# VH-VL binders against q86iv5, part 25

Target 1, 237 residues: q86iv5
Amino acid sequence: LDSCSICVDFVGNSLNDLLNIILNSGVIGTCGDLCSAVPGGQIVDTVCDLLCDYVGVDEFIKLISDVDPDPIYICEKISVCKTNDNAAASLDLVQINPQNGTVGGTFTLSIAYTVTNTIATGQLAFNIIDPTGNAFGDAVLLVQQSPEQYTQQFQFQATPSEQESFPNGLYTVQALVCEGSCGSPHPNTYTLANGTTTFTISGADSSSMSGAGSFSGSSQSTQTGAASGSGSGFALF
Key: E = the ipSAE of ESMFold2; O = the ipSAE of OpenDDE; V2 = 0.75 times the mean of E and O plus 0.25 times the DockQ between their complexes.

## First folded at step 7 (VH-VL; framework fv_rosmantuzumab)

Design n6 (at its last look DockQ between E and O 0.69; V2 from the best seeds 0.00; counts 0 for: pae E 9.1 > 2)
Fold by OpenDDE, look of step 7:
Structure n6 (fold): chain C 237 residues (1-237), chain A 120 residues (1-120), chain B 111 residues (1-111)
Amino acid sequence: as target 1 above (237 residues)
Amino acid sequence: QVQLVQSGAEVKKPGASVKVSCKASGYTFTDYYIHWVRQAPGQGLEWIGYIWPSGGRTGYNQKFQNRVTMTRDTSTSTAYMELSRLRSEDTAVYYCARVPLYSSGWFDYWGQGTTLTVSS
Amino acid sequence: DIQMTQSPSSLSASVGDRVTITCKASQSVDYRGSSYMNWYQQKPGKAPKLLIYAASSLQSGVPSRFSGSGSGTDFTLTISPVQAEDFATYYCQQSYSYPLTFGAGTKLELK
């Protein structure tokens, strides 16, 4: 993993721990004082110390204590992640298979996009909106993506859980390519491209509430050549 | 071959200070933390603290706070632990140990140990 | 601080036996899918030797008769079959949070 990915991963996963330490500890005088208290052993300690050293403990605490903490923004502010205000991309394809599925079924979301100006630090994000308006989704960190075509696949199982009941009806998929965190109010954040598709779920079997929908994102950047896939209606909004 | 070679045995009086050295060889010194662990006679292992690979930053067990100082010299690939205001309870074998960066914090290589005896 | 409780404190075995040592942490030592538990062997007059890291990963050069398992608060070191050179004291160690802490040790003796 590159330094930017490490930074974003650390801040994203340790933010609550860091905040808890800051709130519950008296005066934190050093990066060591802060970082040594973060759970995760040597790996977390190492990353925390490295990042804290870039800006100093006071600035680091300030960034972490932001009302709307954004891991990507924080990593950009400490110059571990790069920014590109001229980043540009287009969405080529948003496809979900099957288009008609059942509760408990597995769905594969494929997103293809073209970078035309380097994405320095950004996200590929998607949201699935169920018929009731409840949304769930995921995002992949994009770091130094040069101009080319990219494809990402996501898979999820439509197993009812406390987070998503998967009611029968029409679902909407929203896909976004962003510089910075998608939807973030922070500087150096831009939505580069967005698109939607729809699919349906039928046959809600009320019985199997046990399965947490695990998104397994396989980040294989396959340079897929121009497969002339047939005209399923990708609507670019 | 990875080696950590520690300084020889020390005999000190209560209230004195001791500085133990740990010379590393066979690997890139700055790619690893150095931790220190002690073991009293017939007892278990007690973690003392660590020093950052590049030096300058340390983390200490609160038990030893204000009595222990860890340093390292990159030019000689040597780590140091100084313990001040020695007590009889500080009698132990002191070990330096290597911990990889971005690891789960295991001690993969150890020094041979330095015996400290604190007696009046 | 995380307390580590090893059991048993001592055990006797014969060469060829299967032995199991347990370590219980006072709180979970899991983080992001990894368990921050390590196992060491120490022989008299020698420094500890790393056997297992991250609960179940065998250190390079360590015989395959050593294995580690567990997650959360409960961990196990298994030696099977026990060899003559395995009679020593074994320690578990958590690296989940500072201060790092060790179990009290388990002495494996020849029966």
Scores: ipSAE 0.018, ipTM 0.590, lowest interface PAE 5.5, mean pLDDT 87
Fold by ESMFold2, look of step 7:
Structure n6 (fold): chain C 237 residues (1-237), chain A 120 residues (1-120), chain B 111 residues (1-111)
Amino acid sequence: as target 1 above (237 residues)
Amino acid sequence: QVQLVQSGAEVKKPGASVKVSCKASGYTFTDYYIHWVRQAPGQGLEWIGYIWPSGGRTGYNQKFQNRVTMTRDTSTSTAYMELSRLRSEDTAVYYCARVPLYSSGWFDYWGQGTTLTVSS
Amino acid sequence: DIQMTQSPSSLSASVGDRVTITCKASQSVDYRGSSYMNWYQQKPGKAPKLLIYAASSLQSGVPSRFSGSGSGTDFTLTISPVQAEDFATYYCQQSYSYPLTFGAGTKLELK
């Protein structure tokens, strides 16, 4: 793992914990005071300390406490992640299977894209918009992704939950390739390409309320370069 | 070969202070945490705190925060733990132990222990 | 604080037996596919000795008759077959968050 991926991973996984520590504690004077309270063991504590010490505790707290904190932007501001204002890509395929499915069924989203100028630090992201306008999705981090063709797959099970009931009807999939965080207003952020597809769901299991299924991803390339990553949470834009 | 050698046994009166040393050898002292753990007679293990010798950053168990100070001397590869306002309940064996950076926080090497007796 | 419940407090065994010691954390000690649970052996008058780290990884120089398993909140240390030098007290320890905490110990005694 490279330092940019380590930074984005740490900030993304620890941002809420860091905010809670900052907001619920008095004055925090050292990186150790802040970082020792973050859960995740000595590995997380060490990464937190190194990043915090790199910029100084006051600047680190300022970046974390921003009104609209963004892990990629934070790691760019501390110069651990690079930017490329000339990054370029296109979407070759946005496809979901099955196109007609049922509640409780498994759907596979396949995205193929071509990078034509290196994505320094960015995302491959998607939203799925249900018939009522409710959206859910995911994103994967792209670091120093060289010019090449890439393929990424995501899967989910349409299991009703408090976050998404999976009503019958037409669903829209939106996919984005971005430099920076997709949908972010921050500097050095660009939507490089977007695409859509649709699918339908029929047959609802209204008797069961459970958590939404996890998203999982895999990546492939036609040659030496490969996109790799794990997604978590929702990608809304 | 990694070694942590601690200072000798101490006998103290209530209200006094004690300073225990832990001299490291066989590795790069500033690349590892030093933690302190104590064990009262016939009892289990209790974590006191840590110091990272690079820069001297510390973290303390809140039970000891107002009575413990951890320091180090990088020129001698030695860590120190000072416990003040001693009480009879502080009677224990005090260990230093090393924790690798970028690890899940295991104590891979331990000092031999320093026995502290606090009695009137 | 994460509380560690270790069971049993004492256990009798013969040389050649298989023994299992359990440790339960009051909350998950998992982070990104790793379990932050460690196991130590301590003999009277000596410092603890690391046996298992990250739930299942064997420390160098520790015999393969020691093994660790588990994830989340439930962990086990297994000794099979028990040998004469294994009669000692065993501690689990979480390293997920501060303060670091240990189980109360399990004394393994000759039957």
Scores: ipSAE 0.007, ipTM 0.508, lowest interface PAE 9.1, mean pLDDT 85
ESMFold2 (binder alone), look of step 7: mean pLDDT 94; pTM 0.955

## First folded at step 8 (VH-VL; framework fv_rosmantuzumab)

Design w1 (at its last look DockQ between E and O 0.30; V2 from the best seeds 0.00; counts 0 for: pae E 3.4 > 2)
Fold by OpenDDE, look of step 8:
Structure w1 (fold): chain C 237 residues (1-237), chain A 120 residues (1-120), chain B 111 residues (1-111)
Amino acid sequence: as target 1 above (237 residues)
Amino acid sequence: QVQLVQSGAEVKKPGASVKVSCKASGYTFTDYSIHWVRQAPGQGLEWIGYIWPSGGRTGYNQKFQNRVTMTRDTSTSTAYMELSRLRSEDTAVYYCARVPLYSSGWFDYWGQGTTLTVSS
Amino acid sequence: DIQMTQSPSSLSASVGDRVTITCKASQSVDYSGDSYMNWYQQKPGKAPKLLIYAASSLQSGVPSRFSGSGSGTDFTLTISPVQAEDFATYYCQQSYRYPYTFGAGTKLELK
């Protein structure tokens, strides 16, 4: 496990909890006081302590309490994640299969991109926009991606739910490669590459539930990432 | 060799308290948390709580309603679990186990267990 | 609390058989790409012994005939081939969130 990935994941998953603790607690004197209140197991506690201790409780609270908290940015600010202002990449392919599907069907999104200058900490993100303008998507954290060609696949099933509807029509896919969090206003964040493709869904049941679709797709990231060494423990650092 | 050696069997009356010790050896005491797990006769495993020897941080299963207190002595590499206001339902084998810090939280080494019998 | 449903409660097998034990969590126990599920073996009168950690990682010193798989809410422990010394009770345990919780156990008996 990469320290940066661990940091981003922790902050991302615990941000609301941390904020609630900060808001509901009086004076937080120690990292221990803060981190012990975060729901989770030992890994959450240890990661929280490590990150908090690194910057101090006051600075940690300040970062978490930002008006626009960005997990990647926070982890960069505490120097756990690296930045590269010269990062560069191009998008090679954005493809959906099948191009014509049905409601209830499984779709595979394939994105290929080429890094030409190392992405220190960034994202591969995509948005799927339905015919009504509703969008759902996901993102993969990119950490220390050297100049090379990469491919990522995402799968989603177009099964209507209370939260997601799949109306018939033309769908648009937007893919982005970013240094930092895609769309974030924070420093060291910019879009490196973008691309679009389209596909169609037919056979949608007319139930008008305009649900803001959260991407329920299981991202099988075949990150050919470096084999996390077989070490018997999660070495954070 | 990593060892967790627990104190001997205890027989207590309802309402009493018991304090079980767990002496650690063969590793750096502060690099691991100590967890306590109990097992009633013929039953499964129940997690009681944990202590971090490095800072003394503790977490307890709410089921024990503040009847449990975990402490440690870093100078002797010993963890303690005290359970108060004992009930017959507290009759069990109590285990200490270590968990590596910065791990996913598995119990890699266990004490031999301490049998507690609570009877009138 | 996260409930762990372990099945079966008991299983009879012969030496040489393939045995599978399942554990279902009431919620996902995945975090940062890892599954916080562990498996233990317990023999009568003994403390539990760690077999598998992080769903699929074999503990040092544990025979390779033990394997773990799964993610999210569904996990399996496989023993193949079963040996005479493997007749014991097996427990799954989640370490995703406090309080840590165990399955009810699976007793593996000789057929």
Scores: ipSAE 0.542, ipTM 0.797, lowest interface PAE 1.1, mean pLDDT 90
Fold by ESMFold2, look of step 8:
Structure w1 (fold): chain C 237 residues (1-237), chain A 120 residues (1-120), chain B 111 residues (1-111)
Amino acid sequence: as target 1 above (237 residues)
Amino acid sequence: QVQLVQSGAEVKKPGASVKVSCKASGYTFTDYSIHWVRQAPGQGLEWIGYIWPSGGRTGYNQKFQNRVTMTRDTSTSTAYMELSRLRSEDTAVYYCARVPLYSSGWFDYWGQGTTLTVSS
Amino acid sequence: DIQMTQSPSSLSASVGDRVTITCKASQSVDYSGDSYMNWYQQKPGKAPKLLIYAASSLQSGVPSRFSGSGSGTDFTLTISPVQAEDFATYYCQQSYRYPYTFGAGTKLELK
């Protein structure tokens, strides 16, 4: 594990706890005061303290308390994650199978992309937009992605939930490759490539109502490595 | 061959202080925090606090906050715990134990224990 | 503080038996998909010895007859089959949040 991935994972997992501690404690004078109160065992305390001491407790609190806090941006401001304003990539394939499925069915989203100038810290992200305009999605962290071709697959089951009912009709998939957090207004953030595809859902028995969707992925490389990631973060852009 | 070797047994009167040492060997001292845990006769385990090897950051159980001081000497790989204003209820075995800084917070190796008896 | 309720306080077993010890935390000790519960064995006059960390991970050098399970608030240590050297006191400990806290212990005695 590299320090950038550790920082993004920590901030992503602990942001709400950090905000709650800051709000409810009133005065926090040291990194130890803040970080020892964060749940998640010794490793969370250790990572919190290292990052907090790196910039100082007041700056750390300021970054966490940002109106639109963004784990990648925070870790870039801490200088643990690098940026590349000249990052470049293209999307080679955005494919979903089956293109015609049913409620409760399993769909596989395959995304292939080619990096042509290193992505320092960025995302491979997607949204799925249902026929009514409601969207859901996920993103995977990309760290120091060298120029090469990469492949990522995601699977989800179209199981209705309070968040997404999976109505019958035409669905649109939007995929993005970004430097920085996709859709973020923060500096050093760029959409490098985008692509779309569509699929349809026709109804099965509507009496089957429960569960929230989840995603998992894998990646493969043609030459020297494979992109990997298991971060969960919704990105609606 | 990780070892934590503690100083010997102590007998003290109420109101006195005690300082227990914990000498570490067989590992990189700065990769682990040192925690202190006590056990009164016939009783369970009670966490006292910790010290980090880098910078010396400490955190104490509120029960002991005003009476305990933890220090370390990185050149000798030794941690210390001093407990002041001793009472008879401080009679216990005091253990040091290490916790990997990149872990969920388990005590993977323990010292042999230091018996403290506080009696008038 | 997170209170740890460990049961039973004692039990008797024969060599070869299967023994279970439970530990209930006053709040969830899960964080980011991991459970922050550890188990220790202590023999009289000796320091505690780590058996299980992160609810189910076996410490190096600990026999596979020891196993841990559970998540959230409910955790179990299982010893199967019990051996002569396993008669000792067992403690659970949470490392989710300071102060770290221990269960009151379970004494396993030979019948």
Scores: ipSAE 0.350, ipTM 0.689, lowest interface PAE 3.4, mean pLDDT 87
ESMFold2 (binder alone), look of step 8: mean pLDDT 94; pTM 0.955

Design w2 (at its last look DockQ between E and O 0.33; V2 from the best seeds 0.00; counts 0 for: pae E 3.7 > 2)
Fold by ESMFold2, look of step 8:
Structure w2 (fold): chain C 237 residues (1-237), chain A 120 residues (1-120), chain B 111 residues (1-111)
Amino acid sequence: as target 1 above (237 residues)
Amino acid sequence: QVQLVQSGAEVKKPGASVKVSCKASGYTFTDYSIHWVRQAPGQGLEWIGYIWPKGGRTGYNQKFQNRVTMTRDTSTSTAYMELSRLRSEDTAVYYCARVPLYSSGWFDYWGQGTTLTVSS
Amino acid sequence: DIQMTQSPSSLSASVGDRVTITCKASQSVDYSGDSYMNWYQQKPGKAPKLLIYAASSLQSGVPSRFSGSGSGTDFTLTISPVQAEDFATYYCQQSYRYPYTFGAGTKLELK
């Protein structure tokens, strides 16, 4: 795991804790004052302290306290993650299977994309928009993605929850490949490619034996053709 | 071979101070934090605080915040813990232990312990 | 502060037995998918020795008859089969956040 991925993972997991410490502490004079209060044991303290000392405590607090903080943007601003304003990619495939399913069913989203100029720090992201306009989605971090063809799969089970009831109707899938955080207004952020597809949920299915809706992504790097691999990591979406 | 060698036993009266040393060898001193843990007779383990030898950053258990000072000398690879305003309740064995900086916070090697007796 | 409840406080076993020791934290000690729980063995007059770190990782030089498991708030140390040299006191310790805290200990006795 590289420094950029470590930074993005740390900020993504610790942002709320950092904000709470900043808001509830009077004067924070050192990186130690801030970082020793973050949960997650020695490694989180160490990563926090290294990142904070790299830019200085005052600048680190300003970046964390931004009105709409963005882990990728923060890590770019502290120069742990690189940017490429000339990054380029295309989406080769956005496909969901099954195209017509039921509540409680399992759906697999397959995305293939080609990088034509290195993505320095970016995302492969998707949103699924239900018939009422409610959206849910996920993303995976892309670090130093060289020119090549890539594939990624995501799975979810359409189990109704407080966040998404999975009503019958037409669903729209939006997929994005980005330099920077997809959808972010921050500098050095670009939508490199986008694609859409649709699927339908109809009827009803019993899913009482299934778990709550969640995503588990798999990623794979290929030249041309199909192959499957495994990847994991919580997306910053 | 990793070793942490502590200073010898101490007998003190209430109100006094004690300074315990912990000399490290067999590893790069600045790659690990040094933590201090005590154990009263017949009792469990209690964390006191830490020092990062690189830079000297410290953090203390609030219970000891105004009575403990941790320092180090990187040229001799030695950490120190000073506890002031001693009470009879401070009678314990005091251990130093190291923690890898890129770890979840486990104590992988311990000193032999320094017995402190506080009695009037 | 995170309170650590270790059980049982004492148990008796014979050489060859399987024993389990439980540690419960007052709140989750998981962060980013990792568990911040460690286990130590201590014999009288000696410093503790690390057995298990990060819930389930075996420290170098520790026999494979020791194993750790669990996540969240509930953790277990297992010794199987118990050997004569394993009669000692065992402690769990969380490193999720300061102050680091230990369980009260479990004394494993012969019989």
Scores: ipSAE 0.345, ipTM 0.687, lowest interface PAE 3.7, mean pLDDT 86
Fold by OpenDDE, look of step 8:
Structure w2 (fold): chain C 237 residues (1-237), chain A 120 residues (1-120), chain B 111 residues (1-111)
Amino acid sequence: as target 1 above (237 residues)
Amino acid sequence: QVQLVQSGAEVKKPGASVKVSCKASGYTFTDYSIHWVRQAPGQGLEWIGYIWPKGGRTGYNQKFQNRVTMTRDTSTSTAYMELSRLRSEDTAVYYCARVPLYSSGWFDYWGQGTTLTVSS
Amino acid sequence: DIQMTQSPSSLSASVGDRVTITCKASQSVDYSGDSYMNWYQQKPGKAPKLLIYAASSLQSGVPSRFSGSGSGTDFTLTISPVQAEDFATYYCQQSYRYPYTFGAGTKLELK
């Protein structure tokens, strides 16, 4: 496991818990006090301790308590994730299949992009905007992507729920390749490439449930990353 | 060879306390956490808690939160579990097990177990 | 707490058979692309022995006839072919969140 990925995952998944602890626990004197209160298992505790110990409890709390906490930025600030201000990429393809689908159908989003200068820590993100302007999407963390062509696929099912509606009409897909978190105001964040495509959905049941759709799409990242994970344990750091 | 050697069998009365030891050898004590798991006769496995070697941080199953205390002596590579206010339901085999730090939390080596009998 | 539902509670098999044990977690035990599920073998009067960690990783020294699979909430331990020494009780365990919890066990008996 990549330490940067682990860091980003930890901060991302535990951010609310950490904030809650910070807000409710009064004076936090040690990393142990903070990390022991975070829900999770040994990995969560271990990662929390390591990250906190690296910068000290006060600085760690400061980072977590940022107005716009950004997991990637936080992990960069504590030097677990690397940055590259010269990162560069281009978008080669944004494609939805089928281009014309129905409510309840499965859609596959394919994004191809070329890295021309290493992305140290970034994201491949996409947003799907429905005809009403409601948007849902997802992102994949990119860590140390060398100059090469990459492809990522995302799948989602257009099944209405309490949280998501799929009205009939024209949908817009926006794809972004970023150094840092896409759309983040923090330093070392750059949109490297963007692109759009459209598709249509028909046959939507008129049920007006305007729910903020959380993307339930299973991202099958064919990251040909060498999972050299042959080791008998998670080398976190 | 990795070994976890536990203290011998205990017979206690209700309301008493018991302290079980787990001596580790054959590896770097500080690279592993020690967890405790018990098994009542003919029953499954129940996780009690853990202790970290560095700093001595502990986490307990809420079921035992007010009755269990885990400690360690790094100089002797020994972990201890004390259970107070014993009840008949505490009759079980108690195991210590090591878990690699920075792992997904598997128990790769176990002690031989300590039998605790709580009877009036 | 995460509940672990293990099935079957008991199973009879012959040497040479293929045996499958399932474990279902009440919630996902996946984190950062890994599954925090482990499998143990326990023989009478002995401590549990680790077989599989991280859902599918074989512990060193464990025979290759043991395999683990699954992700999310559904996991499987497979023994194939079953050997005479494999008749024991098997437990799944999640290490995703404290408290760690075990399945109720599956007793594998000789048919």
Scores: ipSAE 0.373, ipTM 0.726, lowest interface PAE 1.7, mean pLDDT 89
ESMFold2 (binder alone), look of step 8: mean pLDDT 93; pTM 0.954

